# VH-VL binders against Peptidoglycan editing factor PgeF (pgeF): the designs that were tried, part 7

Target 1, 264 residues: Peptidoglycan editing factor PgeF (pgeF), of Synechocystis sp. (p74606)
Amino acid sequence: MTMGDDLWGWQNINGSPYLTCALLAPWPHAFFTRAFYPQLPEQLITYLDPQGKAFRVKQVHGDVTLTATEIGQTPLAPDSTHPPADGIISDAPHQGVWVASADCTPVLIGDLIGKRVAAIHAGWRGTKARIVPKTIDKFLALGSELKDLRVALGPAIAGEVYQVDPWVALEVGQSVQAVQKLATEEQQWDHLSTMVNPPVLPDAEPEKYRLDVRRINQLQLLELGFAQEQIAVAPHCTFQMEELFFSYRRTHTKEVQWSGIVSY

## First folded at step 11 (VH-VL)

Design y4 (from x6 with heavy chain E103D)
Fold by ESMFold2 at other seeds, fold request of step 14:
Structure y4 (fold): chain C 264 residues (1-264), chain A 125 residues (1-125), chain B 107 residues (1-107)
Amino acid sequence: as target 1 above (264 residues)
Amino acid sequence: QVQLVESGGGVVQPGRSLRLSCAASGFTFSYYGMHWVRQAPGKGLEWVAIIWYDGDNEYYADSVKGRFTISRDNSKNTLYLQMNGLRAEDTAVYYCARDLTYDTSGYWYEGMDVWGQGTLVTVSS
Amino acid sequence: EIVLTQSPDFQSVTPKEKVTITCRASQSIGTSLHWYQQKPDQSPKLLIKWASQSISGVPSRFSGSGSGTDFTLTINSLEAEDAAAYYCHQTYRLPHTFGPGTKVDIK
């Protein structure tokens, strides 16, 4: 049995499965599967809130999160109808905020009291740049309190199969302050590989490692002061579960699934 | 239009220095890793160096390590190659190239999808 | 350092015939191999990434296959415009390396 099974539920629309998280039960939300391709957030939101408006961005693997209002005020990305960012926070009722993924971590956030919701696309670049902590800081600046936030880290490529170069593993690992403060790289590697539920795993090939990006994001949240029960981590691997998810690492093709959450 | 334009090539004597520039346009430069690749006259391609999208890490071929320095200025959309202690075997056309890493879910290197026209460096006399 | 070799060094091929170019790595590199075309006096152009993945704007007559140490670039029906040098490139480990190239001419 994997962590999070009690919190994670499979749902179905006309035979097409999608995943929900109990921590986010107050909000209409979904981690959709490949079965919904090629539907876009503008169509998918109708399954969650028929009155809702979908908001999305041109994901650039960066560290920027925009409010729904800021999306309208931000110049569009080149050759796109959307501004560049990798996260969205709602600022009114009936706003659906959406991210696409195919191995990168989709993160959905709800504020139980302030009612704002967020969706974040967290790949290794965004995780290195601490997009999730920066988004939490934005919630706090908007008046949210940490204790009221609930965070779900959705289906992504699992650490056990995510082979990376050493500098990727180390640079992303250093985004955890406890790691960054260590005096030597040897100490940093040791910490990352020997802690409970280590985010860095060995690989059979010399000078390769395996990286659990969801675990790094979880560690970043815990350092901000989140309690364990405020964070849910999906055990699902987009690479290994080919029948349910697209994976860029598996096919090197651009198909994606969408994850979204709707404010009320 | 997505473009890379190299400049700074020329004829230099052995032991001298030269600085190459690569001007990027038509894309967000800071999203991409960048390479230098060279080609001696009548010869094949030789990889020279790579630098990360944010400039935090760089790596060199053994043939140039300690003599060449790759760098970038993301505010000016420009890649550089500082070449010191030039030798006759450094004579080549030098290309800058964009790495595809921007569109990957986390693996760094995917090939070089955009290349400049090249700039010739000749080390003689 | 991972050494790449290519075969043949040179081939002259009748139009519409199939061209096969092989690349061999000195150690296993999975599918971390990419193919480039370089026409005379031009910059290289990416044809295939990750051994077999297509690139937008590249004609479908170009295909790649292989994994581990042995890789193949295939031109199913040679066109006159395909006369060029072809290079393989590995990204499994730094330093990156290129194969020595294969020149393809029209007979």
Scores: ipSAE 0.350, ipTM 0.742, lowest interface PAE 4.6, mean pLDDT 91
Fold by ESMFold2, fold request of step 14:
Structure y4 (fold): chain C 264 residues (1-264), chain A 125 residues (1-125), chain B 107 residues (1-107)
Amino acid sequence: as target 1 above (264 residues)
Amino acid sequence: QVQLVESGGGVVQPGRSLRLSCAASGFTFSYYGMHWVRQAPGKGLEWVAIIWYDGDNEYYADSVKGRFTISRDNSKNTLYLQMNGLRAEDTAVYYCARDLTYDTSGYWYEGMDVWGQGTLVTVSS
Amino acid sequence: EIVLTQSPDFQSVTPKEKVTITCRASQSIGTSLHWYQQKPDQSPKLLIKWASQSISGVPSRFSGSGSGTDFTLTINSLEAEDAAAYYCHQTYRLPHTFGPGTKVDIK
């Protein structure tokens, strides 16, 4: 792709590739590949900040984002050593915030002025529930200003190959306020399918659609008032790029890659 | 311990109504889609209905559409099946089952990994 | 609606023998097929998901294969406790459907 490709750079550790984004250059960060499996954030953070502390949550495809402090104050998820959430915001220097993915969108956020960073796991359920806007609201409540935020939407399943049922495409599409306001479902489908860079694409099979979850999250951010240059969208597809990424849609196994960003 | 327990079955006359309940415990109920599946005596499994994890969408088999209503109360960890206009062919053991949609597959449901013991509904004159 | 058929309807098998059960879909369903075991007077239990993926706690003698329209469940060495009905189940498209079942007895 043209503009998206220019922002994204491959890095390498001993033959193992990972991806970085120019919008997040002020912060140590990475979208790691499958080559780092089975390493966990507690190990991976040493590549980014040897003195950093890793924070992660038990991802449940919900809409909750916790601060690093709140993680220690939140009851653990069943049979887990982590509290349930799908996003994390830093609240001190040298905190690495991490999310796992295998097709869902990993979102990394940095605040150029307020120094807070975030990681969000945004699958279709979380996107329908607007986890990204809710996390932005949390940044603002903590004193951040929208103009200072930089957002990177990392490798995920591409819209061109993410076949979904109609109700999934429509329910997720309705999370965009401009779509929700339309009077009929026919108008909503038409809008989602005909806008520039449409988030809903046709599928050859009857009663199937293709959904670009990264594009929906981008639209949600634009509606909040982000400028396009504040948002980077990775062109990388976890399903199609089998050598680089695990994909739940491809294998139906639970291996994941990690993405993280460290506060300064 | 992950557990589903159905209740509310019994003997009813044709045309009458019955409400089934399914109590969930040992897991976070609101993360999962839920099904009703039935099995007539001596016969195979028949899918009846599904409801999404948050209650936003429901789907029914044609054989029960318009007569049965699936619902859930996530604050009580309970799934329901309201069965109106009961017919002889509705006689079956009714199971509630948990769908693996917890990990989310888009257009696919991942099967039913937890089942209740079932509750018998008999429709007879 | 996607129709599933199973073969055989019934099989009586000596312990330690291999059991193969087939499921055929009326149209392609990719790997969106799951297998269940139902022992007498019990609720169904999930054995295999996504045609071939193992389930924790299910004995390794159970395996699944196939894609598209043709699927198999294999029990490599039948044990006495495996006497049950076996059902395939598709989740590719609503309404979800089950196969008619295969009864496996020990004889």
Scores: ipSAE 0.317, ipTM 0.739, lowest interface PAE 5.0, mean pLDDT 91
Fold by ESMFold2 at other seeds, fold request of step 14:
Structure y4 (fold): chain C 264 residues (1-264), chain A 125 residues (1-125), chain B 107 residues (1-107)
Amino acid sequence: as target 1 above (264 residues)
Amino acid sequence: QVQLVESGGGVVQPGRSLRLSCAASGFTFSYYGMHWVRQAPGKGLEWVAIIWYDGDNEYYADSVKGRFTISRDNSKNTLYLQMNGLRAEDTAVYYCARDLTYDTSGYWYEGMDVWGQGTLVTVSS
Amino acid sequence: EIVLTQSPDFQSVTPKEKVTITCRASQSIGTSLHWYQQKPDQSPKLLIKWASQSISGVPSRFSGSGSGTDFTLTINSLEAEDAAAYYCHQTYRLPHTFGPGTKVDIK
C-alpha cells in the first residue's frame, strides 16, 4: 500500500462509518457517509463538539465563502432559512462549518496557527469560478499564512467515471492559470490530457470527456504555492461506493451526506 | 410565485426581424439556464435555443442558427430572442422555459420545469 | 442530432385503463430523457425527469422507465384530466430534441 493511503481513516459511531483525514487531525472533523442520513449539521456537530454551534448555507454552486459572522448579516436565499453561499470560514472557537454533497467535492481546511477552519462545496461550476482559491485569499486577508494551511479534498465523483460535455471539461480546465495562459485551445486540451495525473480523461462515447474535479482543485492549490504535503485527496468515489455514499449522478435524487470541521 | 411571461409576438413579413422578451419573477434568475422552445400551429414541440445561467454560452437548433440570437440581462431578470431573416416556417407559439440546473450533472441540462404561456409569431407574406 | 420517435401517435382510452407511451432514441442516451404533458391550449408541464424520477406535484399514477434507446411513460389508471399530448425530450447532446408527441383522449 502507498504511504498516501494512510492519511484517510474510517471511524465508527454506533455502527455508522465516517471518514477522517490525518492532515486535519488537530480539528474535530468528519466526512460523514449516507449512514447518517437524515441527520443535519445541528445534530451531527454533537458527535464532534457537544458545545459547538453548526453553521451552514444554502448552496447555490457559486464562488462565495462567508465567515460565520457574515452568515448572520447576509440576506437569506429565496425559499430558505440560510443565506446563499458555497463555503464557510470560522471566526470564533467552537464553530462547526458544514457542506452537503452528493458527487461535488467537499473541501475542509484548517489553519494550524490562526485556528480558522473552512468547509467548501466545490462542484464544477464553483471550481470553474475558483471558489477554493478565493477562499484561500480570504484566509490570507484575515491574517493566515499559506504555509500553515492544511486542505483535505473529500469523497466525490471520481474522474474515471465523471462523463461531461467537452466545453465543461475545457472551461473548468481553463480555471488552472497555467492552462488559461496557453495561446490556443489545442494547446490547452493537450496540456490537460497529457500532464502527469491528467484532470481530463478520454471517454468511449464520441464528443464526451471525463473530468477529475478534485484534480483541478488540487492544481489550483499547487499554483497558489501549496506544497503537496499540505493537500490530501480522498480516493473515494461517491458514484462507485453506493453502500457508503449518495450520488446524484447515480440516482438523480436529492439525498446528501454532510462534511464538517470544528474550530477551537 | 415562480413565473415566466413572454411578449413581443405579432405578425411580420418574411425577411423581417422581431425580438421576443421573457420576464422572470419569483426566483433567482441568474441561477438558471434558459431555453426557447416553439410550436407551430397543430404541430409538436421544437427546441430552439439555450443560454447558460451567466450568459457565457449559447446554442441553437440548426433550423435557426445564424438567424436567431438568444441573450439575457440578469439585472432585469429578462431573457431575449432576436429573430432575423424570418421565414414562414418560423410561424409558431414561442415559449421560454427554465432549465433545472444541478451542478452534479455533467450534462448541464436537466429538463425544463417552468414554462411561460407563450407568444405567437406569425410570418405571413 | 438525436432523433426521438414516439408510439402511438394517438390513443383513445376509457377512464381507469392503463396508458403506455413509448419513446425510442436513434442512439443511446443513457437516462437523459424527460417527459412533458401538454393539455389543450396550455404550455407543457414536466412530468418525469431522468427517465424515471418523479416531480413534486405530479400524481403518482404517472411513472417512467427505460434507459439507452427505449423509454416508456405509464399512466396506471387514467383520469379524465389526463387527456393531453405527451412529449419525450432528450438532453444527452445538443441540439436537444423532442419526440413528435402522443395524443391521449378519453374514449
Scores: ipSAE 0.345, ipTM 0.740, lowest interface PAE 4.8, mean pLDDT 91

## First folded at step 12 (VH-VL; from y2 with light chain S91T)

Design a1
Fold by ESMFold2, fold request of step 14:
Order: C-alpha cells, then structure tokens, then sequence
Structure a1 (fold): chain C 264 residues (1-264), chain A 125 residues (1-125), chain B 107 residues (1-107)
C-alpha cells in the first residue's frame, strides 16, 4: 500500500483519461482506462512514441518474461499471432512493451541507468510462480543494478473486494519467502493476516478470504532488496471503479485495458 | 479440435481397483485444471475430483476421499483417476472435463467447457 | 456442502414456447453458478457460466439470471433439439455440487 495519490496522476487525451506514475516519469508510459477500448497497443503506442514499435504476447498466466528479440524467436501460442508469455523486457530504443488486464496487476518497470523497460501481467497464478522476481533476475542478468530500477504496480482488483478460496490465498502468500519458511500453515496464516498492510484479509463468509495481489508482489520486491521508494502501488481498484476500468470479476466478459511503457 | 477421451472402464468386483485415463488433445493441457465427474445409470451428475493445472493441489468429494487419487502427467497430456476399494455405488459413467479457468476469478473454477464421452465402470459381484 | 435443488423435475413443452428452470442454493453463492445441457446418450455441454454469461456457440435463446440463492435458466422459444436434461452447478465452495437435473421434452 503506497498511499500513493501524490505519485499517481490522471492524464487526458481527447476526453479519455489514463494514469501515469511519477516514479516512471523518465519513460513514456500509461495505464490506460476502458475509455480507450477497443484500441490495441499498435494504436495506443502512437500516444506515447509515434516512432515506437509495440510488443505484446499471448498472456497465459504463467511466469515467463521475454525480451523483444526473444518474442521473434519463440513459437506462437495455439491459434494466436503471439508467443506465450506474461512479461516483456525491451532490448532496444523505441520499443513499447504492453500487457492487458481486467483485475490482474499490470507491472511497469524502468531502469534509470540501463534504460531497459518491462511490462508484466501478474495475476494470482503468475504471482504464486513469482513472475516479478524472475523478471528482476532477468534485468540483473542483462546488466541492470537493483538500485536503478523503478517499479509501478498499476490498477487491479483491490484486496478488500477480491474474495478467494483459502488455498489460493495460502499458495499465493507462500510465494513470500518469509511466509514459506514458517513451519506450519497456522503460522503462515497468522503472519499473512497480522503484518502491517496485511495481504490476506478476512471475509464474512466461512472459509473464504480476501487477497491483495498487489501487496504480495510488493512484498516479493521488498524481499529482493528494493527500497520502498523504488516501488509505487496504485490505490485504484478495477472492480470498484467501473466507470474507468473493465473487471472480469464484475462482469465475466473479456474486455481489457492496456498498460505500456516505452524505452529510449 | 479440442478433445478429451476417457479409457480404462470395465466390470470389476467390489473391493478391486481400476485406473482411468483421459487423453487431451488440441489445447495446451498444462494451462487448465481438470475434473472427474460421474453419472450413475439413470441418475444425475456427481462431481468427483479436481486437480490444479500444475498438479500441485487435488480435492475430492467425500464419497471417494481416501479411495480415489486424481493425478496428471503434463508431458503426456493425460489425466488419471486411480480408483481403489471400489463399491457398488461407484458404478457410473466417468467423464473427464476441462475447467474454463480464468486467473481473476480467484476461485480458479469457472465451469467445465470441454467434456469427454465417458467410460463406464460397473462394480458388481 | 452446498445443496442445489431444481424445479421442475420434468416438463413437456410445446415447440416455440418458453421454458423456465429454477435452481435454488442452500446458501448464498453469489453468481458462482453454471448451467449444463445433456442430450440423451451425450456428455454434458456448458450453456451459461456465472449465472448469466453467454458461451460462444450457444444459441441466444438460452439465457440465465439470478444471484445469491435463486437462479433461472430460460429457453425463449424451444426448439426440437433442446429436448435434454438441464443441470445447475455451483463452484463457490468445494466440494462442487450439481442440481438433480430437469428433464425437458417436446410435446
């Protein structure tokens, strides 16, 4: 939880609002709203960089992040014109990397020194599989330094409304190493429910819980050694803010919004 | 051409064992949770078991818990049901079914959009 | 365990007329209810998910409504091929459960 109203700014293109994060100010970027539907990254990138090329993948709720070059080397997903992955890292200037979401967390990353950028789609399956830490490892392998990275966790379904089954809450919570090392499930539940800004909240229904996936991703980053000021967490809830965002939990329809960031 | 095909059914005596198989084709098997559902002759549908897309978790109906084991081999695109200690009331057509999983549900269960044609298990003396 | 009941058990309906099938849950399940059609000697087929959401390839004459404990499947203008058993199914809580089914025949 960033309390991040001062990091998050609303912008406007011809009456259509989109969100930016001050932590990513060096890079053209956006968390677009439903107002831009049905525009795709190939159109949306022109608002950010008219010279840019858009890169996207077929999201499969996994833990794979590809570089822009690797996208061209990876076999396409079945019945798709895109390879399967859930994250993209730029490897040249003027590359826009994009993810779609409708409740899952869109994560945008910039490297202040190395200039690489990334976009990650982090739902509960990808968060359980630690896609964000794995992407950070890929930045480091490419020569980035952790202190130079800036991470924005965008609009997603809020923990206060994201009702889940107990096993989902626990399995995702165990992706936090401090939780995983605890000896019993009872200790793990207690830790997840009682820490500051707990990622697991109670639900009124027996044997249901509420899960803050953005908070889990934030905890994973903090355990990697990120300072709090390197991470911004949007307070916006895609489920509750129906005028601005599509939400799969709300409507069970396939419309999405796009989030993207462009390298230089 | 998404397809599920069950096999391994037959006639067995009470107390014996059978192993059912479900072969998947036309989709990426490891992306989906899988169910077994059964239907006794002339009766309604009864949910039996589910296994997660990666095989990490399994859940069973109380009527089969401790006797049946669901498993999967993602390298072979195959789902299994090991059925031990069979009883007369286990007589049914057994279907495998694909869960229409979408990550944002948080329940992980969205209904079963693809079903096999079923395999008959008859438990009789 | 969540018990689902369906009404009616059986109905015989004139072609082109409306069919209404109800499903009632023993506790609130939000919209975590799905409908299936099973024709004679066939496997079940998903018709409606999440109480009211359409499935690609399912005729538009099928619709669903409801939330909480009370749900309805409607066939608006019955066709001959719709003679089948219809089941509701909840996924709110394990174990998942089905309703007992409703048989629909053509008069």
Amino acid sequence: as target 1 above (264 residues)
Amino acid sequence: QVQLVESGGGVVQPGRSLRLSCAASGFTFSYYGMHWVRQAPGKGLEWVAIIWYDGDNEYYADSVKGRFTISRDNSKNTLYLQMNGLRAEDTAVYYCARDLDYDTSGYWYEGMDVWGQGTLVTVSS
Amino acid sequence: EIVLTQSPDFQSVTPKEKVTITCRASQSIGTSLHWYQQKPDQSPKLLIKWASQSISGVPSRFSGSGSGTDFTLTINSLEAEDAAAYYCHQTYRLPHTFGPGTKVDIK
Scores: ipSAE 0.379, ipTM 0.759, lowest interface PAE 4.2, mean pLDDT 91
Fold by ESMFold2, look of step 16:
Structure a1 (fold): chain C 264 residues (1-264), chain A 125 residues (1-125), chain B 107 residues (1-107)
Amino acid sequence: as target 1 above (264 residues)
Amino acid sequence: QVQLVESGGGVVQPGRSLRLSCAASGFTFSYYGMHWVRQAPGKGLEWVAIIWYDGDNEYYADSVKGRFTISRDNSKNTLYLQMNGLRAEDTAVYYCARDLDYDTSGYWYEGMDVWGQGTLVTVSS
Amino acid sequence: EIVLTQSPDFQSVTPKEKVTITCRASQSIGTSLHWYQQKPDQSPKLLIKWASQSISGVPSRFSGSGSGTDFTLTINSLEAEDAAAYYCHQTYRLPHTFGPGTKVDIK
């Protein structure tokens, strides 16, 4: 059960739907749908802030978050016009920070007092490597306070349809400190499968599990000391909602949607 | 030009060790998972091992588990296969292969889109 | 481990005719099956991924179908250069496995 699902609103531009989150209302932001493909952040930002500059990275499923300034200082990825990273934090007004997804979790963050915003691409590899907690640590190092942060976990593949190998479910689950501290893998497995709103679900196929990556990221945030009301989790599934979202798991094609947030 | 080049094959006696190398060029090696696949003379393809893009996870076929070690050095764009306790049934051409693309959906097992030319290992007394 | 079988072991086929190769898995593997072509003295080449998805640069005469346990590779109009061995490969579960291969020759 998600306490804040009244926080999610559908918006429309010329018949094309996109999603917003009330926790991020102070900032222009969007979780765009497939209807905006093939538009890129450099064009999409004009819907949010015509004066804004778009920042994006070459996503590599890692754990690195760069500031907008650091993007200009980081060598480009080979065969790319962008440096490698999976998260971006703004460091000046009118900066739009953007991530692409097609099942991985797009995470948007705003700082009510410090005015910084972030976008994070959190797939299962980045979630195992704790990219979201590492990005929060970067906010704090830049002077933000945890109580001022608001986090939205956007449309992604839902746990009930995200089939994975057992080792993926367990290793991603171990990124939650409460799980890691348990003495045996049997205890870890039991905890992941039986906690309230469990991030690991059974699968009908033998020796497969289902993994809720958004729930794991939520658990990581709660362990850092976030209050429930600072976190919104979208109920939308990119796999199941084919009219609205691309899904790599569904089609095995590389089309993506973009999510972004603009600093003021 | 995307390219994989294996080296280090040769003739060795049973029980000995051999280390294979695979040099990658024309793509960002550290972003991809890598495989070893072998083919005994006149036989079909046999999957041997896989290693994750950062080198932290590796998995093996049962026939080689405990004897072979896959590893990578991302700073040198090189994949390795350390083969210990070699047996006659390990005689094969060994290919390195790149996984098709990044795993954006939680699958990274998408088939092997780039293959090297192979290096022959012969285990004979 | 998941065992793949292929049928037939060998085909000798007149040019321009249709070739059908089957692959069967010992358990359901969804669509986690890929097809490779290997010409004599060459490395394998990926033809079809995810049972039925095309690969850029592969001729359209190659197609794949199936899900679960039964899969088919089809060459709709055989060309001389298609004489090769063809392998199916599952990625549903570690360890990954290949089928034993089907050799296709020109009659």
Scores: ipSAE 0.027, ipTM 0.594, lowest interface PAE 6.6, mean pLDDT 90
Fold by ESMFold2, fold request of step 14:
Structure a1 (fold): chain C 264 residues (1-264), chain A 125 residues (1-125), chain B 107 residues (1-107)
Amino acid sequence: as target 1 above (264 residues)
Amino acid sequence: QVQLVESGGGVVQPGRSLRLSCAASGFTFSYYGMHWVRQAPGKGLEWVAIIWYDGDNEYYADSVKGRFTISRDNSKNTLYLQMNGLRAEDTAVYYCARDLDYDTSGYWYEGMDVWGQGTLVTVSS
Amino acid sequence: EIVLTQSPDFQSVTPKEKVTITCRASQSIGTSLHWYQQKPDQSPKLLIKWASQSISGVPSRFSGSGSGTDFTLTINSLEAEDAAAYYCHQTYRLPHTFGPGTKVDIK
């Protein structure tokens, strides 16, 4: 499968669109749109695997990924029916793992040989803390091999519109090892702004920048040794595509869309 | 039960130092940014300082910059304000406050949804 | 530093009547403005975030509107317990700043 438009496909259920990625074709999966609100993963999984069981967590913008078994063994978050985490790895067939988003990056992962799947919620705090590399490390500890993993970075707020404060852009950028090892912040800023497909962009407002969180996560994966062909990055912007996605930046309301993937 | 409790206020002479503490309970302290806000008797609210959820960054109002230091110990669920070189105009009730923590804007600031009861600092000769 | 002003400084209002409080920023702050209520001898309480977003547990009679430089807090039907000082607060740029406050009393 070639990179670009050929990897991302729109699907439809009863007039409601959702997005799939060709790299994840072996697994039932979806990046659902706002059209499915207020349905929850327990309902949404029936579109993907009528035999599947849905797993989710209380997202706290951290760096913790739990297996489906660990979810049942982890104390619940305060005022929640779910344990705190921002990623889930399957550990048996017919497990659907789910994350909610409204601008943060939903990341879906499949292991072609080991059969494990994962869903990760990667906002700027989680990206700074390297939740995606830490989840890859957990795959490897469970017996997966890096060459067998396929990663899809789903619809999120685009870098071209994601205005942030300078310290957010710099702190998140420093999560990339090539940036972190540079001797000065001036060199770090320069590298983040001038590399091919830069993750940090200028903003018209003084002392503001624009940050491409999907690009940072992609860079983290490439530094781990992923081939470009193992990573798909959705071109879709949750802020700009109001008809299809909720965006916290746009409305400051709590509505979300769900993304999920089911193990076989 | 989400709660913030300030302590360490009192009467001090100008030029002296004082350390305020804010004990957090009923929530995961390390998930939230924290503020200090003060209010002189009979006056409005004045923002003093903020510290990130992990302690990596802090920022101050110009009126206290260089004299006050905000810090946190996430292992003790405690926020601190070290106040050096105290002046009469620092006399106020000092509140600690929790930043509301669901923000994809990249500004890290949602407003202050939980406040302590305040602790009075009086700077007088 | 972004300066916030509030109007009026004080108002005395008959119960059940509408209260309007305005906040003006010295430069555009988008919707990065929040409203607080402070009753006598109490800590502040968050009423509205992001100019217009409701807070769980805050009565529906409180609403906020505005963007850019001009913002309004509205109490559509004043209740006796609403007698308090009201502050706007901007978080667009550090240092954060508060407005000077508006005191609302029961007539």
Scores: ipSAE 0.367, ipTM 0.752, lowest interface PAE 4.4, mean pLDDT 91

